# Ledger of designs, part 4: VH-VL binders against q96cp6r367to538

Target 1, 172 residues: q96cp6r367to538
Amino acid sequence: SGRLLINSVFHVGAERLQQMLFSDSPFLQGFLQQCKFTDVTLSPWSGDSKCHQRRVLTYTIPISNPLGPKSASVVETQTLFRRGPQAGGCVVDSEVLTQGIPYQDYFYTAHRYCILGLARNKARLRVSSEIRYRKQPWSLVKSLIEKNSWSGIEDYFHHLERELAKAEKLSL

## First folded at step 24 (VH-VL)

Design d5
Fold by OpenDDE, look of step 24:
Structure d5 (fold): chain C 172 residues (1-172), chain A 123 residues (1-123), chain B 107 residues (1-107)
Amino acid sequence: as target 1 above (172 residues)
Amino acid sequence: QVQLVQPGAEVRKPGASVKVSCKASGYTFTDYYIDWVRQAPGQGLEWMGRINPYGGYTKYAQKFQGRVTMTADTSTSTVYVELSSLRSEDTAVYYCARGWYEFWSNSYTFDSWGQGTLVTVSS
Amino acid sequence: DIQMTQSPSSLSASVGDRVTITCQASQSISSYLNWYQQKPGQAPKILIYAASSRQSGVPSRFSGSGSGTSFTLTISSLEPEDAATYYCQQSHSTPYTFGQGTKVEIK
């Protein structure tokens, strides 16, 4: 089952928030550096329509598990759905594949970002996450995957929320 | 309107240091990078490095590593570049420029420039 | 580092002429190429980004084309105020590098 990790209103316009999160913005780069992500690459957005675009991110993340690798390679595919001109905001679906970790072939994580414009300088951000299984692991393995994955996911998005709050204050 | 304001000309002796400021206004300071580009008299443009005002993270051209330091002050919306161990070859107009990634193409572009600061290094 | 080579280094043309400036990259830079205009005593000004996107406020007579290693800036009909030095710049990877410039003079 999925978890709602962010559900907050920021004093940042929807377009600006979109720019901050889904471009190679100073905010995003700063944030990823804080997370100690390395070798970050971002492809351009591409697609058949202006309302439906895709891009790929690659990066290396640190792994804290003493029994595992110290780092892992990540491929993140993002799909952006633009809202109508009157509504403002967007939805971004993210699929994150991590390589070099135990049971990597069994699962990946999926995240949905929802930006909703509330006013000129106000937007709501909702982020939900889930673990998706390509193979059904036995119970003990599943428990391990869940424990490790949610720990990382929750930390990441809680940190993101805090940083967005900081950025919000800097813009005042 | 977007403005990047730099000080007037600076004169230094070889071996000295120079610190050039770039005050930004007319936009959200932390939403854009600031890059430094210099131009020797009658010459082309040379990229020196970039600073992320959000967090102060920097990336320098290898040519200047060890001699260049870029800093950002969010409270004053000002970026600084300091170049040490100056030599005559460092005589140039130093520009700060606002850098941004275009959202769709992810193409980095300098869309606004300071008026430049002439730094003269002479004995 | 990626080397950018412009051609020609200088040219002289008449008002109304079509002017073409080329930029060659030492390796593929996809579409990560910008064009700037610089007049004497002034800072550079952006004209084109992402190889073919015209910056807001830039006259329609300026256009950019190309991808990979070969790029072109075109002025469809030269105006007196277009007398300047033009630079290409790759934004593919650091260090960002510029062409040597093309000086455009009006006859």
Scores: ipSAE 0.912, ipTM 0.949, lowest interface PAE 0.5, mean pLDDT 95
Fold by ESMFold2, fold request of step 26:
Structure d5 (fold): chain C 172 residues (1-172), chain A 123 residues (1-123), chain B 107 residues (1-107)
Amino acid sequence: as target 1 above (172 residues)
Amino acid sequence: QVQLVQPGAEVRKPGASVKVSCKASGYTFTDYYIDWVRQAPGQGLEWMGRINPYGGYTKYAQKFQGRVTMTADTSTSTVYVELSSLRSEDTAVYYCARGWYEFWSNSYTFDSWGQGTLVTVSS
Amino acid sequence: DIQMTQSPSSLSASVGDRVTITCQASQSISSYLNWYQQKPGQAPKILIYAASSRQSGVPSRFSGSGSGTSFTLTISSLEPEDAATYYCQQSHSTPYTFGQGTKVEIK
């Protein structure tokens, strides 16, 4: 029910990749600025253990909507799971709620980032996404939701993969 | 072995500009921010701004807006701060510092500092 | 801008003494408070981040506590090499601001 957007190996160790993607890092901030995201706020991670932690991101994204707002507010909730000491890496599940768009109460998007350490300076990143429905829309509305959402998701993650490949080359 | 290397001293007259370098080594240059913090003789510390070497994005303290420019050269792993329209009150030691957000707390810290550049502004 | 006020401005203590330095913020900064040590002629050195987390390599005699607007740095047993000026710094929002410093001298 989902799509695989990234399945690539980078010459970036698992811990460094986690820092790049899941902290307020130079990489993440630069990437979000390229995407024209504004009002970006990240909370600390919180939870009972380092193996199960949660944080919240809020930001404003540009949207193409000639009949309404030109931007939308987003709340992204991330849950981090350590893979275990021997596996190296982590899993981050992300739920993205966009506000100020048509049919916003019908759906949200979910994304799973899997980081697997392969060596000290090498890791695999897999990202998969799905659209989750809170209410079942009519078929025409569902088609519109799917078209617009997948277009945005694919653009975002293809851009992210390209930026990671560029950043990997800066690593020495 | 993280190092930030700065020139030792610079002397300028009022109204001039100064450009101070900060050469980073021992880490991936684009993985960390660089901040500039100054300290007037016998005084405390004052944050001036930061640069993100990944993309060159900057943020300046409002006090310095319009007089300060920070740039980064990724090919040499070097950051520069330029301060224009110098006054005697700009006499200070100028530090570059490596900044980063700690993963769990999202707390921003300066975990490595250059040795400082003494900029003296006198007629 | 967030004003940071330290107390005392200076102190003199003997080796082995417990030393306490306080820092007050003009508005809540949650736990976004760092402590730095600066010796004469040197750059500052991070000791404590996130109010209470000790930086790697920092001796266990240094500890930090507090949240909101009131914070404390404690040196449980003063050593000769601890003679320095200590600064608190908020990292909650830009511009990042420092306390005026607390100079610690050995008697």
Scores: ipSAE 0.766, ipTM 0.895, lowest interface PAE 0.9, mean pLDDT 91
Fold by OpenDDE, fold request of step 26:
Structure d5 (fold): chain C 172 residues (1-172), chain A 123 residues (1-123), chain B 107 residues (1-107)
Amino acid sequence: as target 1 above (172 residues)
Amino acid sequence: QVQLVQPGAEVRKPGASVKVSCKASGYTFTDYYIDWVRQAPGQGLEWMGRINPYGGYTKYAQKFQGRVTMTADTSTSTVYVELSSLRSEDTAVYYCARGWYEFWSNSYTFDSWGQGTLVTVSS
Amino acid sequence: DIQMTQSPSSLSASVGDRVTITCQASQSISSYLNWYQQKPGQAPKILIYAASSRQSGVPSRFSGSGSGTSFTLTISSLEPEDAATYYCQQSHSTPYTFGQGTKVEIK
């Protein structure tokens, strides 16, 4: 069971929004810096078809949990599904694996970005997230994972939504 | 019709500071980086640094650390580079260039350039 | 820093000739290489990005190839307007660095 974290319309075209979110764009770089992400690397998109592409991101995130390290390494795998040229928009599935944190081998997080073009300069962004378990944790451990993960995920995407709104205004 | 417009020339004495402007038009200002590249007379190209107009984040070449400051004004779509403690070796044409990462290859490239500003440092 | 070395520094060729310019990187830069053309009194102009992708509007006679440490810009049939200085530039990591340039003259 996942959570819908973003469901908003922006006065930004679908293609531009895709560029902003899924390229090494000024917006993305600025956003990640605001999040205090460090050592960010982005691989090129690769795949046999332009309709189905994959890339890998690596970065370091600050950890606020008093238990464990103050930072963690992250590997994020993104898969992009392009909609037909006439429809505009795309779907990006993201799997985020955080290393060096307690119970890292038990879970990872998954996110789905849906960009839908509504008009030339208008698109809807929907983002949903879920925690996926590789192993069944004890109830107490699961509670800890859920609490810590959702707190971070929600903050991240709420921040993203706010920044997109700011970027939207700057383009007007 | 992307355009980056710079002033024609600046003259300064050694030890002084120079600030060169780059006014961007024809595109969404915050969707691209702006880099500064200079070229001494008869010489090659030298990268000075990059600014992200979204947030104003900068990255400078080590050679210019402490002497260079890049700023962006989103209200006027203008980027500035300021170089202090000028010396004769700083005499060059200073270019602003629009930079961006190609989506698929993630390759950074300069696809548009200002016409350049000749900065002359002489006693 | 990554050093970029071009060869040759200058060349003279006739209209219709095949011209090849080489760029060597001091370390692997994958395909993160750009080629620019600069004419006297003008700013550089992008020709090739990502080692082999031709910029929109650039004539088909210009092509780029290579990966890792060795790269080549080829002009299949030299035109009079191609007289210029050409630069390679690595975009792998900062500071971005340029080759010293190759001056192409028309005989």
Scores: ipSAE 0.933, ipTM 0.961, lowest interface PAE 0.4, mean pLDDT 96
Fold by ESMFold2, look of step 24:
Structure d5 (fold): chain C 172 residues (1-172), chain A 123 residues (1-123), chain B 107 residues (1-107)
Amino acid sequence: as target 1 above (172 residues)
Amino acid sequence: QVQLVQPGAEVRKPGASVKVSCKASGYTFTDYYIDWVRQAPGQGLEWMGRINPYGGYTKYAQKFQGRVTMTADTSTSTVYVELSSLRSEDTAVYYCARGWYEFWSNSYTFDSWGQGTLVTVSS
Amino acid sequence: DIQMTQSPSSLSASVGDRVTITCQASQSISSYLNWYQQKPGQAPKILIYAASSRQSGVPSRFSGSGSGTSFTLTISSLEPEDAATYYCQQSHSTPYTFGQGTKVEIK
């Protein structure tokens, strides 16, 4: 029920890639502005140890709705896991809840980012996504949810992958 | 070694504009913000604004809105601040500073500074 | 705008003395407070971020404490090279604002 969206190696070290994707970095803020996200707020990380941390993002996204709201509110909860304090990478699990879209109470999306350090200036990023249902939709509703959700997820992560490739050319 | 290089001094008459450069080296230019902070003679520090070199997005202190413009040139790793309609009270040392959010705390700091450009506004 | 007030404006102390500088914010800034050191003719240098976290390469005699509206920078044993002006700066919201500075002189 999941789908692999990114499985690529970048000339970006694991620590730098983590900073780029999961802090208030120039890259992340620039990327979100390209996506026309607004009202972006990131909480500090908190948790039991530097190997297990949680934070919350909130933002507003544009939606295509000619006869209703042109934007939707999003709450994204991220959980960061590392095997050890000096591990060469991390895993971030994201749960994304969107308000202001059709059938919003039926589902949410989940995403897993895996960063694996390969060398000082080289890392692999894997991103996989899943649609999780909280209510049982009948077949027409389910196909609508999946069509629209996968279209948005694929556009977002394909765009992210292209921007990471562009950003690695600016390195050094 | 991180380095931010600015010109030493600029002199202008009231009503003119000044454009101050800040050339960055020793790090990936688009990984950090650049902020501008000024210091009038014998006075404290005043934040003017920030530019994100990734995409050129800016935020200015309201006091300077309409008089200040910040730009970035990624091909030369250089940022600029331009201040227009200069008055004598704009006489100050203008610093560029490298800004970033610390990963865990989300705290924003200026972790490297240029040596400053003295802008003198005199008739 | 969040106003930052430092105390004292200046002080004079001997090598080896414990020095404290306070900073008061006009409203809560949580722990989003930085401390900078500035020597004459030089740019400021970051010492402390997030109220109490020491920047890499800063000697352990420098420490910070506080949250909300009241913050303290402490130099546990003053050294000759610590003669400088010290600034607090809130990083909670723009415009980022600085205290007026505290000049520390060696007797």
Scores: ipSAE 0.749, ipTM 0.884, lowest interface PAE 0.9, mean pLDDT 91

Design d5
Fold by OpenDDE, fold request of step 26:
Structure d5 (fold): chain C 172 residues (1-172), chain A 123 residues (1-123), chain B 107 residues (1-107)
Amino acid sequence: as target 1 above (172 residues)
Amino acid sequence: QVQLVQPGAEVRKPGASVKVSCKASGYTFTDYYIDWVRQAPGQGLEWMGRINPYGGYTKYAQKFQGRVTMTADTSTSTVYVELSSLRSEDTAVYYCARGWYEFWSNSYTFDSWGQGTLVTVSS
Amino acid sequence: DIQMTQSPSSLSASVGDRVTITCQASQSISSYLNWYQQKPGQAPKILIYAASSRQSGVPSRFSGSGSGTSFTLTISSLEPEDAATYYCQQSHSTPYTFGQGTKVEIK
């Protein structure tokens, strides 16, 4: 039910990659601008320890539905798990709730980012995604949800991977 | 070490334009924002806008919209601010500053500044 | 726009004195507040970010506190080199705005 969307090595250190992806960094903002996301807000990270932190993102995404709304509001909750000092990197779980789309009450999407430090200026990024259902839809509805969701998810993360590659080159 | 280097001074007449450069070094250029802040003689600090060197996206203060243009050249790690239709009130020291969001607090801060460029607008 | 008001506008103190500068925001800015030091002929220098986090390399005598609308910069023991103008700056939302500054002079 889940899909591995990114599994790549970048010539960017784990710490820098974490900064790029999970702070209000120029890379993230530039990337989201390219995606046509608007009204992006990021909360501070908060939690019991630096090894377990949570934050919330809100933003508006464009919707390509000629019969529906042209945009949708999104609430994304991220939970960060830091790896031990020996390995470097982190894991971030993301739950994305989209409002204003058909069958919004049936499902949400979940993503796991895994950053693994390989060397001082080298890290692996793995991203996997899944569609989670609050209740089981009819077969035709499920097919529609799956088709639309995976199309958007795959485009997003493939674009992210390409942009990371570009950023990597700019830093050389 | 992080450095932002600006030209020393510029003199313009009212109605003209001025373009001030800010050359960055000592860090990864696209990992930080560049903001422009000006200071009129004997006055406080005024934020003009911000540019994201990654993609060149900008945010301007409403006061300067229509007159200000910020650009970034990744090949030379240089940011520019151009102010048009200059008036005497634009006489000020113009600073570029490196800005970034602290990871945990998500608080934006200017941790490095250029030495400033004095722009004098006089007939 | 968010207005930032500092108090006092100027003060004179002796070496070793405890100095307190206040910054008031026209609306809540959470902890998105920075403090800068500026000496004549120089660019501003960051002292405190996120209301209470001291920038690396900044002497421990400088500290920041507060949240919401009221913030304080404290110099626990004033040194001669601390003569300067200090500015608060909100980073909550654009346009970013600064206080009018507090000039600190040494007696």
Scores: ipSAE 0.932, ipTM 0.961, lowest interface PAE 0.4, mean pLDDT 96
Fold by ESMFold2, fold request of step 26:
Structure d5 (fold): chain C 172 residues (1-172), chain A 123 residues (1-123), chain B 107 residues (1-107)
Amino acid sequence: as target 1 above (172 residues)
Amino acid sequence: QVQLVQPGAEVRKPGASVKVSCKASGYTFTDYYIDWVRQAPGQGLEWMGRINPYGGYTKYAQKFQGRVTMTADTSTSTVYVELSSLRSEDTAVYYCARGWYEFWSNSYTFDSWGQGTLVTVSS
Amino acid sequence: DIQMTQSPSSLSASVGDRVTITCQASQSISSYLNWYQQKPGQAPKILIYAASSRQSGVPSRFSGSGSGTSFTLTISSLEPEDAATYYCQQSHSTPYTFGQGTKVEIK
């Protein structure tokens, strides 16, 4: 049912914010290391125009499973859309597929990042997420999927927002 | 406007340590990596390692593991490399270089370099 | 470690000549290949990144091509200020490695 996780203005220009979030930047690498993500691989952006580009990320995330695997493999596909050169900014849609978790074949998560330039050193970031189902689970299974997925999504984006606020202070 | 400022020269005896500074200016210090590359007189270039100034994370070439330490001070926008147990073969110009991944290609390049510090190791 | 083999080791050419320098990688590096120019007493300067992309401010006479294991730097019309040593460098995986250089002299 979709949720808005970030809707904040940062004293960071739109182009710099794009670089921080969507390249293999010092910020992104530092953030992912804090999250204990490992085996991180980013492909180049590819596409027929600079207004529509796609890339793939792969990484390993920690999971709480003391009896079995301690980690899960993730493939994240990102699609970048430019809204034009007007005030600066872009939209990035990501689809996140996780292997090594219960009911993994039932769902995946989708996230939309919207960056809107407000001034040369100021931009708004909006991030919204949803859970997409490939198979319709029965209500108890759906509740389990929803509870665990939203907990993880909220933790990730709350942490990202805190780190962006810290980074904003360094760029002043 | 981007500048990486290093000391000009250092002289040490074998077995000593040297610590070389690299002061960055003209850009947001934590937005870029800093790599160290050395060049022995009349020779080619050799990558030593990289530091991420955002959080201080490092990666070193295996050849230097155990002898090299890189640190960053965000309050002064300065990176340091320290090389211990110096040998005559460590005589070289030591460059700091600003590294970054180009957004579209994800290619890592050194787009700005310090002028180098000549470290001479001799008896 | 990925070895980068550069040829020729040196060359001498006249102003206006077309100059070609090659670089071979010991394994595929996709297009993760940079070219640097170094003049005596100076730090290296980036010319080409991602095998073929020219750095801002680099004259159009410099071009790069190649992918996989074989790469070429071309100077379409040599100028006096192009006398320098040229290095290729793979940025595919650490440790990043450089070719041994090609010294270009003007005759």
Scores: ipSAE 0.764, ipTM 0.895, lowest interface PAE 0.9, mean pLDDT 91

